# Miniprotein binders against q9zu90, part 17

Target 1, 292 residues: q9zu90
Amino acid sequence: MKTELEEEEEEEWRSVHEVLLIVLPYLHSLFELLSMIRVSRSLRDAIRDETALWTKLVIEPPLSSRLTDDILSEFSSKSAGKLKTLILRQCLMVTNKGLRRVVDANPLITKIIVPGCSGLTPEGIMECVESLSKNNHKLETLHINGVNGFTKQHLSALYTYLSSEGTIDLEVCPKCDEVRMIPSCSRESCNQKQRKCRGCWLCIPRCAECAVCLVGSDTESQEAACGNDDVLCLECWLVLPKCRFCNKPYCTNHSSRRHEIAITDAASRPSFECEACYYRAGTNPYEVDYQI
Short names: E, the ipSAE of ESMFold2; O, the ipSAE of OpenDDE; V2, 0.75 times the mean of E and O plus 0.25 times the DockQ between their complexes.

## First folded at step 8 (miniprotein)

Design i1 (at its last look DockQ between E and O 0.29; V2 from the best seeds 0.00; counts 0 for: pae E 2.0 > 1.5)
Fold by ESMFold2, look of step 8:
Structure i1 (fold): chain B 292 residues (1-292), chain A 100 residues (1-100)
Amino acid sequence: as target 1 above (292 residues)
Amino acid sequence: TDQERINDYMQEANELQDEGNYELAVLMFFLAILISREHNDKTMVAQIYNRLATLFSQMGNHELAIWWYMFALDVAEELGDQEMIQDVRDELERIKSQHE
């Protein structure tokens, strides 16, 4: 015989549990899960009971800057060996040992996406792929761009374990013969065999935003604010916000480099200065104080 | 409509947050996020991230509050919304200086 208070608490818990079951399959990143487990002991315990079905682990900025091998192991253990997708973006503190522990505990992984994880090596990646290839299991996706030191020999060895062409985001560039990422090009003329734009970023000029090639008489481009001779196709240039001084935009990936200008007029449109213009103008305090 | 549903979830989440029912409030916020992401309403997503930051701050979890403000800032910068960018940066500096 339950009391009225116990019945009220059970009804509240059932409501929380019902909504949790709706939300849980749609969580995208580990940080969302981490946030929920820190709300209360009751919610943490409910999530723990359901995480045996959690098959995706995503760690990316800003959280990725704090991820160590031990923290990675702790988070991955909540999948109870059922992990299928592992995405680590710019997790600089993760090492080969940390990645290997996750892979060994999760033999069902089909997607490993580790861009910018500079603590990993080609040898560490090969060991993980070898481990996953047991029992005729094959990776479907291996994104390793940003891991230093991949050679043609490494790619050849990796392909002995993998299921198909296109599993790896690196390949041998037909222009420079180096192991590089070869972007796809959505430009119709390239798909219709009018031109050969297959090559890495160093060999084929491409839009920094959409990666379409910028070779040929029918292409126009404009310089981006991103530096390193980055350029944009006209279509992307037209829609991206521009620096108030030099009229150069950042691509979306570099948009955090914008130096936003304080808005003193209620009707003024927001604007920014790129790093180059900000430091040129910002080192002259009289230009800032003299409103024009 | 789905916009009316988002508004209802946000209102319920805010009321639950004021009431101190953080468990259900956070779940209502995530229901609103799911619909907002489906409709690519990044402005609403940033607003919900900001609400989550205040929720964790009210709970005394300042570490998570800072992280949710950083998520809100990331979306605001993608949108190019200067007012939101500055507002979130001000909140981040206030919390960091208060709890550093």
Scores: ipSAE 0.412, ipTM 0.801, lowest interface PAE 2.0, mean pLDDT 80
Fold by OpenDDE base, look of step 8:
Order: sequence, then structure tokens, then C-alpha cells
Structure i1 (fold): chain B 292 residues (1-292), chain A 100 residues (1-100)
Amino acid sequence: as target 1 above (292 residues)
Amino acid sequence: TDQERINDYMQEANELQDEGNYELAVLMFFLAILISREHNDKTMVAQIYNRLATLFSQMGNHELAIWWYMFALDVAEELGDQEMIQDVRDELERIKSQHE
């Protein structure tokens, strides 16, 4: 006979589990999942056993700056090879080797979104796409805005593996002939297939910094540290000083929010810490004791 | 209505927090977040983030508290909510001072 206390505990646990099952499919990021894992052993155990939760891995700022290849590998391994969606936004420390390791372990990935991952190269991306294209598998979404160094040749090569137009968030800018993201324009007058404003952010200024037509999917823009949904075009993002931790820049108007870091080395570029990283100093969101 | 649901979850989460049922409180806050995000209610999202941060702080998870406060701060800054910005900053400073 269960004690009244045991029955109450079981009822409470049932309630927790039921609500957990409702919440889990709608979590937006790894951080939310990690937050739950860190609440209690019970939640940790429940989440650990749900392999379906690990089919989508989303790492976004401000956690992105602390993601290493090893940490990425650790979390991607929880999918047991069933990872389908990999979203890494502004993960500066992720390298080609790190991404390749994930891809090799998860041959069923259909969506790779790695905007702002400046540690990646076109060659690294190509190798991943090639790997995923084995055994008649096809990558469905590849967002690589912010990965530097893409040429027309790289895009052409990528499209040999990718069957559908629109899979890649980069295009050849019709104005400058460079490979860049071409933002959509929400301007009614621009809602034409051959809109006059069709061009990269450098050619068509609309971002907070450069006034490019900031009509793109949220997935295609780089967030500024400013908040306010200030989206920077990739190039503005690239040229603006970036927080040394999260790689987010402030727009010029919000540059006063920078916590300047004393340059100890004369050769080092002036770096700053954003307000968000300043307050998060000394924390590691990935330090989850998974030791069961 | 969805707003009523959000309010209900928030109320329940608060009650659970007061009772020390932190697991279910967290989950209720997350339910509220999910609905708020679906409706693009950034104000509510910021409020919930702040409440989650407070909850984590109460649980002694100061690191999580800091992170969630920062999320609240980010949204509050986006909204231009100066009151919330200041409140969150004050809490962050409080946590920082306690752990120095």
C-alpha cells in the first residue's frame, strides 16, 4: 500500500510529466532544454530519455559564443544519429571539423542553418553537403549567411547537391555580382519578381546601420546587440566591432553600450564586451552535469 | 482566450512557486511563454522571462537566473520598457553582488 505521501508524489510527478510532454515539442532552443534539465533530477531524467527532443538542435545568442566543437558534438550525439535540424546562430567557435563531425554522425540532417558562424568556411560547408548527399539523401535547407568567403563557384557547386532553388539563403547579387544574401523587400512596390530593390545589403541599404531593405526572414538577418529587433545586414555585421564573447555588434547609435576591454596586447584589435555578456561573465550555460 | 490561458498559467506558476513546487512552476511558465510567443506578445514574454529568472534565483540557480534576466533585458530593451530594463538590471546587480 503506497503511503499517502507516495501517492501525492506520484500524482505530482504525473502532472509534471504530462506538462513536460506538452512543452517539450515547442521549445525553441537548447538553452530552454538545458534550463529544464538543471531544474531537477526528475526533469533531467525525463528529458534525457526523450530522444525525439534531440532531433532538432538550436543554439542561438547569447549561448552561441560559448559553443565549442566538443560541446556541439556532445549535444548532437544525444540524437543518436537522428538529428534532422541543426541551427547554429553566430557560433563563432564552431569549426569545419566540428560541423563535419555532427554531419557525419547524423546523415539524415535536412536543415542546416548556420548564419554568422564565421569559423566555418565554404569548403567546410561543401564537405558537409557532400557528405549529406550520399545515399540519395538531400539537404532541404542551408542557411549560410555570415559564413565568409563564398564565391559563385562555391554556390554553383552547392547547387549540384541541392535540387531546389531557395534552399540556400545566398545568391549572386544582381547589382554587385557578389555572393550575398538578398533581402526580400516588404515594400509593396517591391513585391515583384524583378524588384528594383533586389540586391544585397551593400547594394540596397535598409538595415539599421546601412538602411538596407530589412525585409528578410528573421533567420536571414544578423541580430545586433542593440536589441530593438535591429537587424544588421551581414556586411554591417561584419564590419562593426563585435562583442568578443557573443560576436554581436552594436549599431553606431548604440555603441555607447559597449564595455571596452583594456587592450593588453597592442596587436589586438580593440574588443568590447556587450552588456549582455558583461552580466553573464563567469557563467557557462553548457556546464550541465549529465553524469547520471 | 489565449490571454486568459497565459494568465492562468502565470497564476498557477506563481502559486506553485510559493508552494515550493519548482518543477511544475517552471513548466507552467514555459506554457505561458509558448502561448505568448505564438501571439508575438513580447511584453508578456519579457515578463515571463523575468519571472523565470526570479524563480531560478529562488531555487539557488543563480547562473540560470542571470541568463533569463538577460533574456528579459533583451526583450525589454527591444520594447523600450525603461522600467523593466531598470528592474532587471537591478536584479542582475543584486545577484552579482551576492556572488562576489
Scores: ipSAE 0.669, ipTM 0.899, lowest interface PAE 0.8, mean pLDDT 86
ESMFold2 (binder alone), look of step 8: mean pLDDT 79; pTM 0.742

Design i2 (at its last look DockQ between E and O 0.24; V2 from the best seeds 0.00; counts 0 for: pae E 2.2 > 1.5)
Fold by OpenDDE base, look of step 8:
Structure i2 (fold): chain B 292 residues (1-292), chain A 100 residues (1-100)
Amino acid sequence: as target 1 above (292 residues)
Amino acid sequence: TDQERINDYMQEANELQDEGNYELAVLMFFLAIFISREHNDKTMVAQIYNRLATLFSQMGNHELAIWWYMFALDVAEELGDQEMIQDVRDELERIKSQHE
């Protein structure tokens, strides 16, 4: 015999609205949110009116390659200026202008994570950080691994706006003196402040492609389309051909999985479609019918 | 236990799906996903993604079905689960063939 309490709990769980309220805080990505919006009108209406849900915007592969500045602006505007966390992983089409527009509209952003967003530049990031640093506001987290072109001067300048060490996921590599992500090492022997393995992926081999130490937070590594938890270092990721749709590269060993897209324009870089995106061709995950 | 909770949510989601209560079924699957992710149970995550994709397919939302199948496929490939990989591919081909 279920206790009256168990029966009441089971009855309470029958309300779509009640369960939705439990689910909403745990939503991981914009895609999950969009999925719910597309399920029913009732879910859509409930989500639309919850401004708190839009305080965190997360776009990740395989949807990242389809995110444009305009789409980003559209979804960021739903926060009504209350966006706190912006996570854009491998969003290749996002430009400095796109990011700046979001930042200007959301002055309270405390967390920017844009790994692999190769359309961004150090100057664009700097402008955003400068903008957010107005009115005694401080950015707390800035992950910019995969944004190409960072110099020591850029890092130094960024730290003038940022209050704490560790806010930025890029460091000066002690081995090569270049600005790169320095992966943490999970080896017990490497847990010392001056670990011998402290170095960028180029200096410490662990990557599937370059054999660099891939010990770091999953948030700091670039995923390969290969599966197998193959993570690529940023440099290998940058050099490898990327899927047109998800911006994930295959490692050299799995390059045969590329579906080559016929280059119609001789000036266009050879693009391929990964196996995963091949099946998603013609879909638009950002298309939300807002029409009641 | 968290595993028991996952199982409970999955069972409830399946029952709700059978009853045609797709909204609540989706939500229950999401609850199961969240717990599974917290425990880094990739096998369970892949299974739930697959079930969710199937649910969307039943709802006639083929686009969402495709996306969630692809998520399942990605995780299954990561795991090296050849059976699940093939099953998901078969479903994707089925959906593709129905819309051509």
Scores: ipSAE 0.693, ipTM 0.903, lowest interface PAE 0.7, mean pLDDT 86
Fold by ESMFold2, look of step 8:
Structure i2 (fold): chain B 292 residues (1-292), chain A 100 residues (1-100)
Amino acid sequence: as target 1 above (292 residues)
Amino acid sequence: TDQERINDYMQEANELQDEGNYELAVLMFFLAIFISREHNDKTMVAQIYNRLATLFSQMGNHELAIWWYMFALDVAEELGDQEMIQDVRDELERIKSQHE
């Protein structure tokens, strides 16, 4: 526990400016920062004046759908050239020119994370990486999954500018020979020299919840309620809540599809029906076994 | 411990909000969020998002209140917390019907 940090926070609870300086480095996204600007003119002015702490710019849904090249340039200018981390999630209106302008103004960027930015191309990314490589500076993280059109040649060219093999989140899948994300597998029985699970999501069956591979003779896959043949490892299946009719669970990402069942016994666990069982109640044999 | 710090920040933020000191209240809510994120306590994060929405609604900034309720709803849906989902949806409906 940091005694010094705790003391600063307690002593500064009544000092807006000093608390702001503690909060700014830990803000997750641009939306949080923009919310503070709307609280008061005092906060807006303090945030404007403390640009030295603006080293991370995160733009994601829902704000990402409004982000144009000009708006991106306007917000990135708040860092005064000191931007280190740029994260743009699903920013469909950002083009190669918009990204390049930010990169040129911020030569210290070490992380670029741009998933789902379909307005970007491999060539545009290459130009940005080349620009950042000047003066012996090297990009440490480049996450480009969802930018269309990357080839083996693009990856090879990118690595002439980058420091390490793990910098880019795409690689050549050893199973299909296409440029893909290759998920890591945390399964203890997997060994780099004996690993058979290196492959993209299309080539290697994996648990929908934890992404561990399901290819060994000592692994068992279980059906999920999520549909489209989603499967789970036994460990995730055992702990996930299950539909009371079909005993299939949703993965966490799809848990909003559960139809909760009223609890009449305080000792009973909460229960639910999956969508398939809920909407097929008229054809469910458990509910229509009665005869006239 | 960190849970006690979160509770203290939340209580102080609520008191500051009642006094109309929205500047310091919002900052203390964000300090609570920081600790909650470090512990991967998504339930607490959703609760703090809901408190921020209430704060902006009290300030009359209904657009931001709706956005923060939507963030709270997203996390509540991820968690499968049906009571919180319904509570947030009720607040969203109330605010939207009152400010058309």
Scores: ipSAE 0.393, ipTM 0.775, lowest interface PAE 2.2, mean pLDDT 79
ESMFold2 (binder alone), look of step 8: mean pLDDT 80; pTM 0.755

Design i3 (at its last look DockQ between E and O 0.30; V2 from the best seeds 0.00; counts 0 for: pae E 2.1 > 1.5)
Fold by OpenDDE base, look of step 8:
Structure i3 (fold): chain B 292 residues (1-292), chain A 100 residues (1-100)
Amino acid sequence: as target 1 above (292 residues)
Amino acid sequence: TDQERINDYMQEANELQDEGNYELAVLMFFLAILISREHNDKTMVAQIYNRLATLFSQMGNHELAIWWYMLALDVAEELGDQEMIQDVRDELERIKSQHE
């Protein structure tokens, strides 16, 4: 026998709008939101009117491969300057200019997570952080693993704007003295501040490719196209051939899954499509029909 | 139980889909996803992604179907579920062949 509460809940679930209001706060990504928008005009209109939804913008696979600066600007503008959280995972086509445009339009951003956005540079990130640090505003979270070229000087400069330890997901590796993500280790022996396993992926073996300690809630590892939560260290990720669309590499063990692209230009490095991108070929998740 | 709730939402979503009430069907699938994620039930998440993909395909939204199948595939690969991997691949090939 359904409880009276269960029956009442069932009756409440009859309204599309009521159910929508329950679901909306828990959506994880722009992709989910766009999916709902494409279902019907009614859902689109309802979502459009919920301005609070746009205070957090999360773009991750599979949408990340096609995100341009212009598209990013379009969706970020829906916040009307009230964007607080920007998460861009593996958005390879996003440039410094694109990110800066979003930051300038949204001075209240407190969280920037851009793992694997290889089109960004340390200088671009610095400019964004500097911009956000105006008027006593502070960025609270900056995850930049996968942005290439960070030096100790860049980190030092970032920390002048960022007052709290742990705001940045990059650290100076105590073993190699390079700026890297230092994964947390779930080993009991590694829970100590001076854990022997404290080191970058290159220094501590557990990665799918290089066997580094990949355990840590705060460490955004680079996802491999392999699936299985195969996480690559940044160094392996940087060196491995990457899918031309999503920038995900296969580990050596799964390299057979690559769909090789015939490059007509002899000067171009061989590129491949991952299995996921191969099946998504010819689709555009950011077509005009997604515009709100 | 949360599992019962997931099952209820899935059942309701399926019924709504059969009735052509795609709006509410989608929402019910999303409710099921939310609960499944809270419990870290990746198997259920993959199943729901697959069902959503199927729903979008039924609606004629083949592009969305492809994307959601790919999400299902990603999770299935993570789980090492070879059966689900193959099923999703078969559906992707089917959709691709129909729209070439």
Scores: ipSAE 0.727, ipTM 0.921, lowest interface PAE 0.7, mean pLDDT 86
Fold by ESMFold2, look of step 8:
Structure i3 (fold): chain B 292 residues (1-292), chain A 100 residues (1-100)
Amino acid sequence: as target 1 above (292 residues)
Amino acid sequence: TDQERINDYMQEANELQDEGNYELAVLMFFLAILISREHNDKTMVAQIYNRLATLFSQMGNHELAIWWYMLALDVAEELGDQEMIQDVRDELERIKSQHE
């Protein structure tokens, strides 16, 4: 026989609306919302009117590899013009046309963060920023590192749309005079201005993990498994997991490239092979294109 | 405790999923995610991503299931959890075989 308390507890666990109100403020991204609306018509209808939930779209690896212009339009259309923040990381299949469609449909966007979206161009970005500047609206944040071809003229023009409240993640490098990202350096001597390490990744050797500069005879660098001559400071090298063959680590951002070795004994520590060692040893279960 | 809350939400979500109450099951999974993220419990987060993937697969939404499995795999690889890595890869291959 059910008591009054048991009936109330059962009813609360069945109440979709009550639980939804608890969950909604803490959702990480629009993808989570879109997943929920695919569960049922009732859940979709309950979510549809919550306007604050449709303001941020974040697509990152691994999902970014599947994001096309059409899928981007589908995801963003659920915001019904209320999107404020667009974050696309490494979305290689997104083009200027796809970005422009989102911007045109969402005139209230204040943050565009598109690092590594190599399908975008400076001209496409300029058109989007110009469009958003209409009606006295201003873009507050523009992160475009990894989009090729930005010049000083592009940077100057972009700052006419971005007030002192906003920032672009590219600057003119004081070493090579090119428009580049200039990383922060946490080294004490650089923070105290006892040495000058302000410069882009091409001009200043830096740890691939923590970005501290490796300039000067009193610094030591270690080779990373990541490739492209990536190096690490000794401190990061010491703590990162190493390939069992070559003893080189991946930085955290490239840790997905590890080929994990199955643990056969409970006493064995986990180990991995880097891509170079894995494929050189002939233990590659997949075909690999060696073209650079 | 928060670990007991996570376990309770997961148990309830699994029971609701078995009963076909997908609306409340998804919400219970997300309650567990919120607590797990606050504690930086990536192992639990990966397990919940995997459960969400199976939920969408049961509903016939195989594209969303693949997306959630990809998220689970990414976290499992970061953790070096060989059992979960293999389990998720097996599920991904099963879905691909059922769809060519």
Scores: ipSAE 0.424, ipTM 0.792, lowest interface PAE 2.1, mean pLDDT 80
ESMFold2 (binder alone), look of step 8: mean pLDDT 80; pTM 0.750

Design i4 (at its last look DockQ between E and O 0.45; V2 from the best seeds 0.00; counts 0 for: pae E 2.0 > 1.5)
Fold by ESMFold2, look of step 8:
Structure i4 (fold): chain B 292 residues (1-292), chain A 100 residues (1-100)
Amino acid sequence: as target 1 above (292 residues)
Amino acid sequence: TDQERINDYMQEANELQDEGNYELAVLMFFLAILISREHNDKTMVAQIYNRLATLFSQMGNHELAIYWYMFALDVAEELGDQEMIQDVRDELERIKSQHE
């Protein structure tokens, strides 16, 4: 004979499980699943057992910094060999062996997107692509920008396994002959003239915000607050928020470097100082030397 | 109506959270999220993200609390809601100081 406490606990768990089964088909992101498995061991175990529908695994910052080979294997196992899309962004602790384990367990993968995974090597990527090429299966997408050491020979070898040009996000730069990412350019005059700005970031000056080329006498650029001699096209410069001292903006990717200034007046709009102005005194280019 | 369903789920989730029934509370919040997303109600989505952050903070999981506040901030910035942006930034700063 169960006690009232035991009967209530059993009923509550059945209610939780019933709602979980309603929610699970609609969860799309690993982060939502991660949040649920951290609530209790019983939710973790219940979610772990529901494997049938997941064909896409996406791990991005900030969560990517926690991803080890063992954790990657555990998460990918929930697809039960049905994984088709693997996206790992900036997963620095993932190694060639960790990636190979996932690929070997999931022969149906058609998309591998691993930008910024600096723990991977060209040889490790090659082994994964070779493994997936068995039984006339071909990888449709391979994005590997940020994996160091790719050569022209590596690209040539990869294309023997892949279906078409454009599958890989790296190519040989026509200006420096190095394997690089070549940004697209949305500038209308470049599109009409057959991509006259084709080249990597080192060879073609480009806006740090929109990647449009800054080549030609009709282009104008302004310095960004980002450093490294980053520049912005005039269009992006005009719309981006500016440092209140030097009037230089950050690009969107570097916007976290702003030192926001607290608002003490409800009518005031937010402003910020760039890192250079925040930490430097007397070197601000708009400061006047009163001694001379 | 679907708006009444969202409100009912949110009310129940808040009550369950107050009772310490975090398992059901989180599931009710997710039910509300799913309906809110279908209606493109980003204001409600941001509010629910904020509630999830407080739930994980109450559980002592400050890492997840920070992440859910970051998602709430992302939606608030998309909306241009300056009061919500400031409220979420204040909560993020409070939680980060608890990671001493």
Scores: ipSAE 0.402, ipTM 0.804, lowest interface PAE 2.0, mean pLDDT 79
Fold by OpenDDE base, look of step 8:
Structure i4 (fold): chain B 292 residues (1-292), chain A 100 residues (1-100)
Amino acid sequence: as target 1 above (292 residues)
Amino acid sequence: TDQERINDYMQEANELQDEGNYELAVLMFFLAILISREHNDKTMVAQIYNRLATLFSQMGNHELAIYWYMFALDVAEELGDQEMIQDVRDELERIKSQHE
């Protein structure tokens, strides 16, 4: 028997607007929002007026590969300077300039998660962090796994702006002394700070490709195109051929799923498209019709 | 129960879809997704993604349909649901062939 409250709740759900207001705060990605916008003019208009929705911008595969600096700027501008959370997963086309533009326009950003954004550099990240650190503002979360080229000096410099341990998803690996993400280990024996398994994926095997310890709430693993929540360590991710569009690699075991792209230029590295991108070929999630 | 709520939203979404009320249908599917995600019910999430894809396809939003099918496919592959994997692939091929 539905409770009277449940029946009343069901009656309240009859208005598109009411349901929309319930759903909007829980949307996980820009794509979900864009999906709603494309359903109807009414939804588009309703969403356009909700500036609070744009305080968090999440772009994830498969949209990531098509995100440019300009598109990023366009969507980030909808926050009217109130962006707090920026999540860009595997956005290969985003550059330092693009990220900086967003940061400069949104000085209240507290969370930057840009794993796999290989178009960014440590210097670009530093400039953003420095910018956000003005006026006693502090960045609370910085996930930069997959941004290549971080050194100990870069990390040290970042920590001058970031007061809390754990803000950055990169650490100096105690085993190899390289700056890498150190996965947490789910093993009981590994729950201690001085766990023997504390090391980067290269030092501690558990990822799908290299068998590194993939267990950790704070470790953003790179998703493989393999599915099955196969996560690759950053280095395996870096070394493995990546889908031209989504920058996801297959592990060696699933490499047969690659759709090879005939490269006309002898100088270009063999590229493939993943199965997912193959089916999405010719689509553009950022076309003008998505403009709010 | 949350499962009952999911089922109710799914049923309502289907009815709304049949009525041509796509706006509210989409929202009901999203409600179902939200609850399913909260409970880490990946099977239900995959099913809802598939239903959303179908809905968008019916609306003529083939691009969105493709993406949502791909999301369904990703989850289905994670689950090892071979039936769903094949079904989604078949739908993706169908859409692709219609728009070539």
Scores: ipSAE 0.682, ipTM 0.906, lowest interface PAE 0.7, mean pLDDT 86
ESMFold2 (binder alone), look of step 8: mean pLDDT 80; pTM 0.749

